VHH binders against Probable asparagine synthetase [glutamine-hydrolyzing] (asns). Designs and how they scored, part 1

Scores and structures below are computed, not measured.

Target 1, 187 residues: Probable asparagine synthetase [glutamine-hydrolyzing] (asns), of Dictyostelium discoideum (Social amoeba) (q54mb4r2to188)
Amino acid sequence: CGILAILNSLEEASKLRKKALSLSSRLRHRGPDWNGIYQSSDSILTHERLAIVGLENGAQPLLNEDETIALTVNGEIYNHEKLREDLVATGKHTFKTHSDCEPILHLYEDKGDDFVHMLDGDFAFVVYNKKANSFLAARDPIGVVPLYIGWHKDGSIWFSSEMKAIKDDCYKFQPFPPGHYFSSKTK
Unless a header shows other numbers, all headers, positions and changes below count from the first letter of the chain; antibody chains are not in Kabat numbers.
ipSAE, averaged over its two directions, is called F for ESMFold2-Fast, E for ESMFold2 and O for OpenDDE. V2 adds 0.75 times the mean of E and O to 0.25 times the DockQ between the complexes of E and O.
[cut] marks letters that were taken out.
Atom coordinates printed by the task and the answers are left out, and those that the model quotes come from them; centres of patches stay.

## First folded at step 4 (VHH; from e5 with S56R N58Y)

Design a3
Fold by OpenDDE, look of step 5:
Parts: sequence; C-alpha cells; structure tokens
Structure a3 (fold): chain B 187 residues (1-187), chain A 119 residues (1-119)
Amino acid sequence: as target 1 above (187 residues)
Amino acid sequence: EVQLLESGGGEVQPGGSLRLSCAASGFTVSSNYISWYRQAPGKQREWVSTIYSGGRTYYAESVKGRFTISRDNAKNTLYLQMSSLRAEDTAVYYCARGPYYLDSEFDYWGQGTLVTVKP
C-alpha cells in the first residue's frame, strides 16, 4: 500500500489532481490498481493498494459521515476493537466500514490532534479536515511503517509512503521521524 | 494535566542492574503507548523502548535482551528494568507519552533520571 497527501496547494484543482494521480502511480508495485482519491479545493489524499491486499478493510481514503474528513493510512491498528467500542459508546459516530483504521477518523473528530498516543499499532497516516482546512500526519512510535514529508515552494505540505512520490516536486523533503506528528494547527 | 516523573537513576558498575520508574498523572498509562528515551552527553536523544496499550513491547537493538519495559496499572507507573548494563548505557533517561511535533524540541514530561555506568 502507498499513500500520498498534498495539503494546501496553490495549484489549480484539475492540475493538482493530474499531478497527484501521476505521482501516486509511482507507488504502485503491481498493475494499475487504484484504490481511491479524495480532493478538496486545495488538498488531495490518495491511496494505492494491491488488488489482493486489504479488500476487507474497505476502500481508502476513509471518510467520516458527512465526508468532510478524509483519512489515508498504511498499517494496522491492533486495538481497533476497543477503540471502536469506546467510540460507539459515545453515541456520536456511525462506522461505515470494518477497517481497523476507521477509529482514527472518529478519534480525530472528537479529539483533534490529541489522540495518536491512544493507538496501538503500526501506522503512518494523514487525516484531512476539509471543513476546517486542517490536517494531521503521524507515524507510529517505532517507525514500522514508512512516511516522508516534503515542502513545496507554494507552501503546500506533502506526505508519502515513499520518497519518490515527493522528491521531484518538493524543494525540501525528509523521512518523517517515528513517534512524531505534524499538524496544521500546531506551531 | 499530563505529568511524568522519572526516578531510580544512579551509579552502577558494568554488568549491574537498575530499575527506573516513571510515575504518570493526568492520563492512564495502560490506555496509551509510553516510551523510554535516553540522551547521553553530547549525543542526540535515543529511543529505548515502548509499551503499547495492548501490552506489546519494543526495544532498540542496543538494549534488546537486556532491558524490560513494564507497567503497574494500579500505580499508573511505567518501569524500565535494566540489566547487564554497559558504559554506553550512561545517559539521562526520560519517560514520554508522545507523540511529538515534528519541528518542536523533544518534550520530556519529566526532568529525567541519570544513569551512570562506570567501573
């Protein structure tokens, strides 16, 4: 699986989409399998997967009830059942999939940037709130799942599971360090 | 308010053992992943170990087989049992919940506890 996120780009929407699709295709290891894309006026999230992998987890990006929040994630959340139970108990959330990663989406709805420490798993993800025009990226404490961050000249922030998807367009890029998060709301 | 307080550091001889404690408040340790980090003089911070809410544990290669991370839920306290200590284990040890902002300095919730391994 591969993820790509371009956040707060100044590029025209149609051009941005074409670019994102092109770059995301670099993350494909086999065939033209495209899992999904989520696009707002200035941001795009993509997810690539092998056709035979992850079918039980639903298509990504994962969306909340009103589709104002999108999540693209690689990895597995091992405590997803407990998280789901707790979230359901609030009465505020309706789960749409059986994905182990969907709790991330709803935790973000409830807690904003302050939930990643609750996750038991191997993960790298980007969650984007279209309504608030905000985003959060995070990588697991050990760094089992790879993630890279890039900075574009137009001020946009890029995330990818592989460097090759961002290195050509970003003037600065680096591995996203394990156990860290990046938020548009923070510093 | 989230708070972590490390203790248990001291001076030990090579091959010795030491047990560090991290008393947590403001959150439940068993519901979160908690990690040990260490920083030697003049060196960058180094990840040591993490215990997840589900109980899974991971260790840096340098301490694997020698250190054991655990927790007491009743005391809301994290532990690091260190054995077969080496000179290179000398460092200030920190307990942290995380995660940490990418462009921010590493936030240690406590003052850390110094471990010195010397003959």
Scores: ipSAE 0.675, ipTM 0.846, lowest interface PAE 0.7, mean pLDDT 92
Fold by ESMFold2, look of step 5:
Formats: structure tokens, C-alpha cells, sequence
Structure a3 (fold): chain B 187 residues (1-187), chain A 119 residues (1-119)
């Protein structure tokens, strides 16, 4: 499974979509894959998985109730049951899937940048709020799940599971260090 | 207001043991994940171990079986029990609360505590 996210691009939306789909296909490694895509006027999130993986965990990117917040994620969140219980208890959220990663979506909604410390798991993700035009990317402290960050000349910030999806377009790129986050609020 | 104070470093013979402490204030250790890092002279800072809020622990391959991370919630303190120490373990050890902002290596970093293992 693979993720690609391009945030706050100045590229024309149709061209951005074609480019992202082409680049996301580089993350397919074996057999027929399924892809998911979420796009706004200047941002796009994708997710690739093997076609044989069931959809019980929900199609990605995962979306909140009014589809203003999107999440693309690889990994496992081991304390998802506790997080889900606490989020449901607020009365603010309706869960749509059985995905152990879905709580990330609602934590971003409720807490902004201040929730990653609550996650017990291995992960790499990008969560995007279309209405606020904000995003957050994070990687677990172990670094088992790969993630890369890149900078494009048009000012957009790129994230991907593998360098090959970003190396030809970004003038600077690097591994996303384990245990770190990147926030649009601190650009 | 977040503060992390490392202590317990010192000079030790090969095969010896030390216990490092990390006293925390401004947050609750049981509600966060906290990591140990180390940096040897002329080397990059490297991750050593993490304990998650739920108590799960993880270790770098280089220290597995020799180091143990733990916490005492009543004292709001974390520990790194180091045993079977080798010269390669010589470094300044840091305790830090994650997650950290990218390119901000000193966010929530303490001064560290020096561990020297004689050759």
C-alpha cells in the first residue's frame, strides 16, 4: 500500500490530477491495485492498495461526515478502540468504517495539530481539511512505515511512501524523520 | 512549560550497567510517548527506544536485549536501564517527548546526560 499527497499546488487542477495519478501508479508493486483519490482546487491525496485486500477497513482516502476532511494513511493504530470510544462519547462524530485509522480523521477535526502523541501504533499519514485548507503529516517514532517529504518550486509540499513518486518533480526531498510531524500552520 | 531533565550518566567499564532517569514536568508521562536518543561524537543523533502512552516499548536493533525503557507514573519519570554496555554505547543520551516538528531537533530536548564506556 502506498500514499501520495500534493498540498497547495499552483498547477491547474486537471493537470495536477493527471500527474498525481501517474505518480501514484509508481507505488503499485504487485498485481492489480485499487486507487483512491481526493482532490480540492489545489491539493490531492491518493492511496494505493492491492485489489485483493477487502474493503472492510474502508476505501481511502477516508472521509469525515461532510467530506471536508480526508485522510490517507499506512499503518496500524493499536489503541483505536479506546480512541473511537472517546470520540463517540463527545457526541460530535459518526464513524463510517471499521478502519483502525479512522480515529485520526476525527482527532484532527477536534484537536488540530495536537493529537499525534495519543496514537499507539506504526503509521505514516497525511490528513487534510479542505475547508480550512490545512494539513498535517506525521510518522511514528519507530519509522517502520516509510514516508518522504518533498518541496516543489510552486510552493507545494509533497508526501509519499516512496521517493520514486516525488524525486522527479521536487527540487528538494528527504526521508520524513520518524517521530516527527509537519503542519501547514508552521510552513 | 514542558521540561525534561536527564540524569544518571557517568563512566562505566565494558559490560557494566547504568540507569538513566528522565524527570518530566509540564505533561503527564503516561499520556504521551517519550523516546530516548543518543549522539556520539561526530555521529548523527540516533533513536534508541520509545515507550508509548499505553505502555508498549520499542528498541533500536543495536540495543535490543541490553536496554530497557520504563516509567514510574507516580514520579512522572522515565528510565533507561542499560546493561552489558559496550564502547559503542558512549554518547550523550537525550530524553524527549514526541512528536517533533520537522527540522526542529531541539524541541523538547534536554541538555542530555553523558555515558562513557571505557574501551
Amino acid sequence: as target 1 above (187 residues)
Amino acid sequence: EVQLLESGGGEVQPGGSLRLSCAASGFTVSSNYISWYRQAPGKQREWVSTIYSGGRTYYAESVKGRFTISRDNAKNTLYLQMSSLRAEDTAVYYCARGPYYLDSEFDYWGQGTLVTVKP
Scores: ipSAE 0.203, ipTM 0.598, lowest interface PAE 3.9, mean pLDDT 85

## First folded at step 9 (VHH; from d3 with Y101T)

Design u3
Fold by OpenDDE, look of step 10:
Structure u3 (fold): chain B 187 residues (1-187), chain A 119 residues (1-119)
Amino acid sequence: as target 1 above (187 residues)
Amino acid sequence: EVQLLESGGGEVQPGGSLRLSCAASGFTVSSSYISWYRQAPGKQREWVSTIYSTGRTYYAESVKGRFTISRDNAKNTLYLQMSSLRAEDTAVYYCARGPYTLEGEFDYWGQGTLVTVKP
């Protein structure tokens, strides 16, 4: 699986989409693949997966109920059952998938940036809130799942599971360190 | 407000043992992954160990087999049991709740406790 997120881009939407899809395709592995995309006015999230991977885990990007929040994630959340149970118990959330990663979406809804510490898993994700025009990226503490961050000249922030998806367009890029987060709110 | 307070540091001889404590408030340690870090004089801060909400633990290679991270849920306290201490273990030890900023800053960590391993 591969993820790409371009946040707060000044590029025209159609051009941005084309660019994102092109770059995201670099993340595909050999064989039939599936891609998902979520796009707002200035941000885009993509997810590449093997076609053989069933949709039972939910097509990505994962979306909240009103589709104002999008999540693209690689990895696995080990404590997802407990998280789901707790979230359901609040009466505030309706889960749409059986994805182990969907709790991330609803935790973000409830807690904003302050929930990543609750996760146990191997993960790298970007969650984007269209309504608030905010985003959060995080990588697991051990760094099992790779993530890279890039800075574009137009001020946009890029995230990808592989450097090759961002290195050509960003003037600055680096590995996203394990156990770290990047929030637009504290940017 | 999230607060962390380290204690238990001191001077020990090589081969000795020491147990560090990290008293947490403002959050439940058993519901979070929380880590020990250390910074030796003139060196960069390094990760030591992490315990996840599920109880899974990880260790830096330099301390693996010698250090044990644990927690007391009733006391909301994190521990680091250190054994077979070496001179290179000398450092200020910090407990921190992740994740951390890209700049390497801890949002939530304590003042640290000094461990000195010296003959």
Scores: ipSAE 0.765, ipTM 0.889, lowest interface PAE 0.6, mean pLDDT 93
Fold by ESMFold2, look of step 10:
Structure u3 (fold): chain B 187 residues (1-187), chain A 119 residues (1-119)
Amino acid sequence: as target 1 above (187 residues)
Amino acid sequence: EVQLLESGGGEVQPGGSLRLSCAASGFTVSSSYISWYRQAPGKQREWVSTIYSTGRTYYAESVKGRFTISRDNAKNTLYLQMSSLRAEDTAVYYCARGPYTLEGEFDYWGQGTLVTVKP
């Protein structure tokens, strides 16, 4: 499975969408696959996976109740049951899928950038709040799941599972280091 | 306020053992993943070990089989049991709650404890 996220681009929305779909297709491993896309006026998140894998975990990007928060993620969250139980107990959240990664959406809602330390798992994700125009990317402390970050000349920040989705467009790109995060609120 | 305080460093002969402690305050150690890092003089900081909130543990290849990370929830304290120490293990050891910024700044880490393994 593959993720691509382009945040805060100056590109025209229709052109951004076509570019993102083209770049996301580079992340496919077996040919035509099911994919998902979430777009705002200046940002886009995609997820690529084999169609059969996607049947078990719900469509990505994952969305909160009013679809203002979107998550694209690879990995497993081993303590998802406890995280979900605690989030449900607040009375503030309605879960839509059985995905072990869905708690990340609601943790972002409740805690902003201050929740990644609570995650027990292997992961790489980008979570985006369209209403606040904020985002957070993070990678597990071991580095099991790959992630790359790139900077585009228009000021947008790019994230991808593989370098080939960002290397031709970003003037600078690098592996996203394990155990690290990037937040729109601190840039 | 989240605070981490390392202790237990010292001088050891090759093949010796030490147990480092990391006393935490301002959060519960079982609610987060927490890591040990080390930095030798003039070298970059390197990851040593992580313990997850559920108790799962991971180690860098350079220390696998020689170091053991653990925690005592009642004392809100982590430990790093170090055995079969080598000269290349000489470093300041830090306890840290991640994640970190891309620049590698630790928001929550201790002042470190020096481990010196004599030649």
Scores: ipSAE 0.574, ipTM 0.824, lowest interface PAE 1.6, mean pLDDT 87

## First folded at step 12 (VHH; from w3 with F104S)

Design x1
Fold by OpenDDE, look of step 14:
Structure x1 (fold): chain B 187 residues (1-187), chain A 117 residues (1-117)
Amino acid sequence: as target 1 above (187 residues)
Amino acid sequence: EVQLLESGGGEVQPGGSLRLSCAASGFTVSSSYISWYRQAPGKQREWVSTIYSTGRTYYAESVKGRFTISRDNAKNTLYLQMSSLRAEDTAVYYCARGPYTLGSDYWGQGTLVTVKP
């Protein structure tokens, strides 16, 4: 699987979409692949996967109830059942998929930036809130799942599971360090 | 406000044992993953161990089999039991609740561990 997120871009929406799809295609593996995309006025999230893999978990990016929050994620959340149980108990959320990663959406909605410490798993993700125009990227404490961050000249922030999707467009890029998060609220 | 305070450091001979404590406040240790880091003189900070909210633990290769991370939920305290200590374990040890902000580091005062004959 491969993820790409371009956040707060000044590029025209159609051009941004074309660019994102082109770059995301670099993340494809052998065989027939599937591409998912979520786009707002200035941000876009993509997810590449093998067409036959993960169908039971729903297509990515994952979306919350009103589709104002989008999540693109690689990896696995091991304590997802407990997280789901707690979230359901609040009476505030309706889960749409059986994805182990869906709790991330609802946790972000409820807690903002301060929930990643609750996760047990191997993960790299970007979650985007269109309504608040905010985003959060995070990588697991050990760094099992790769993630890269890039800075674009227009001020946009890029994230990808592979450097090759970022390096050509960003003037600065680096591996996203394990156990860290990047928030639009504190950038 | 999240606060962490390390203690338990000291001087110990090679092969000796030491137990570090990290008293937490402002959050529940059992609901978070928390890590130990260390920084030796003249060296970069390095990751030592992590315990997840679920209790799952990880260790750096250099300390596997010698160090044990644990927590006391009632005391809201994190521990690092160190055994078979080596000279290269000499460092200031820090605990911190993850994740950490990119571009910024949070460190308490730390606790110094010195392993020498």
Scores: ipSAE 0.483, ipTM 0.772, lowest interface PAE 1.0, mean pLDDT 92
Fold by ESMFold2, look of step 14:
Structure x1 (fold): chain B 187 residues (1-187), chain A 117 residues (1-117)
Amino acid sequence: as target 1 above (187 residues)
Amino acid sequence: EVQLLESGGGEVQPGGSLRLSCAASGFTVSSSYISWYRQAPGKQREWVSTIYSTGRTYYAESVKGRFTISRDNAKNTLYLQMSSLRAEDTAVYYCARGPYTLGSDYWGQGTLVTVKP
């Protein structure tokens, strides 16, 4: 499974979409895969997975109720049942899938940048709110799930599971360090 | 205001033991995952151990069997019990609630552990 996110690009939207789909295809390794895509005027999130995984985990990117918040994620959230229970108890959220990662959507919605500490798990993700034009990327403290960050000359910030999706376009890129998050507010 | 204060560092002989403390305020230690990191002079910070909100614990391979992370919810404090200490364990040790902000160089004060040659 693989993720690619390109945030706040100056590229024309249809060209950005074609480029992102081409780059995300580099994250496919063999066999029949499924890909998902979410796009705003200047940002795009993709997810690549084996087709059989999609039946159990819900289609990605995952979306909140009005589709203003999108999440692309690899990993497991071990305490997802408690997180979901607490989120449902607020009366503000309706879950669409059984994905253990879906609580991340609603935590971002409710808490902004102050929720990653609540996640017991192995993870790498990007969550994006197109209404606020905000985003957050995070990687778990152990760092088993890979993630890379890159900077493009047009000012966009790129995230991917593998360097090969960003190395040809970004003028600077590096592994995303375990136990860190990047917020659009620090950009 | 969320704060974590490390203490308990010092000098020890090889094979010795120390217990580090991480006193928390502004949040309940069982509501978050909390990690210990360390940084030796001239080296990158490295992950040592994490205790998750459920109480599950994980360790870097270099410290498994020698270090134990724990928490005392009544005192709102985390501990790192270190035993069989080696020269390579010499570092400043930091505790953190959840992730650091990428692009920030603030790590807190930390507590220095020096294992004598």
Scores: ipSAE 0.744, ipTM 0.882, lowest interface PAE 0.7, mean pLDDT 89

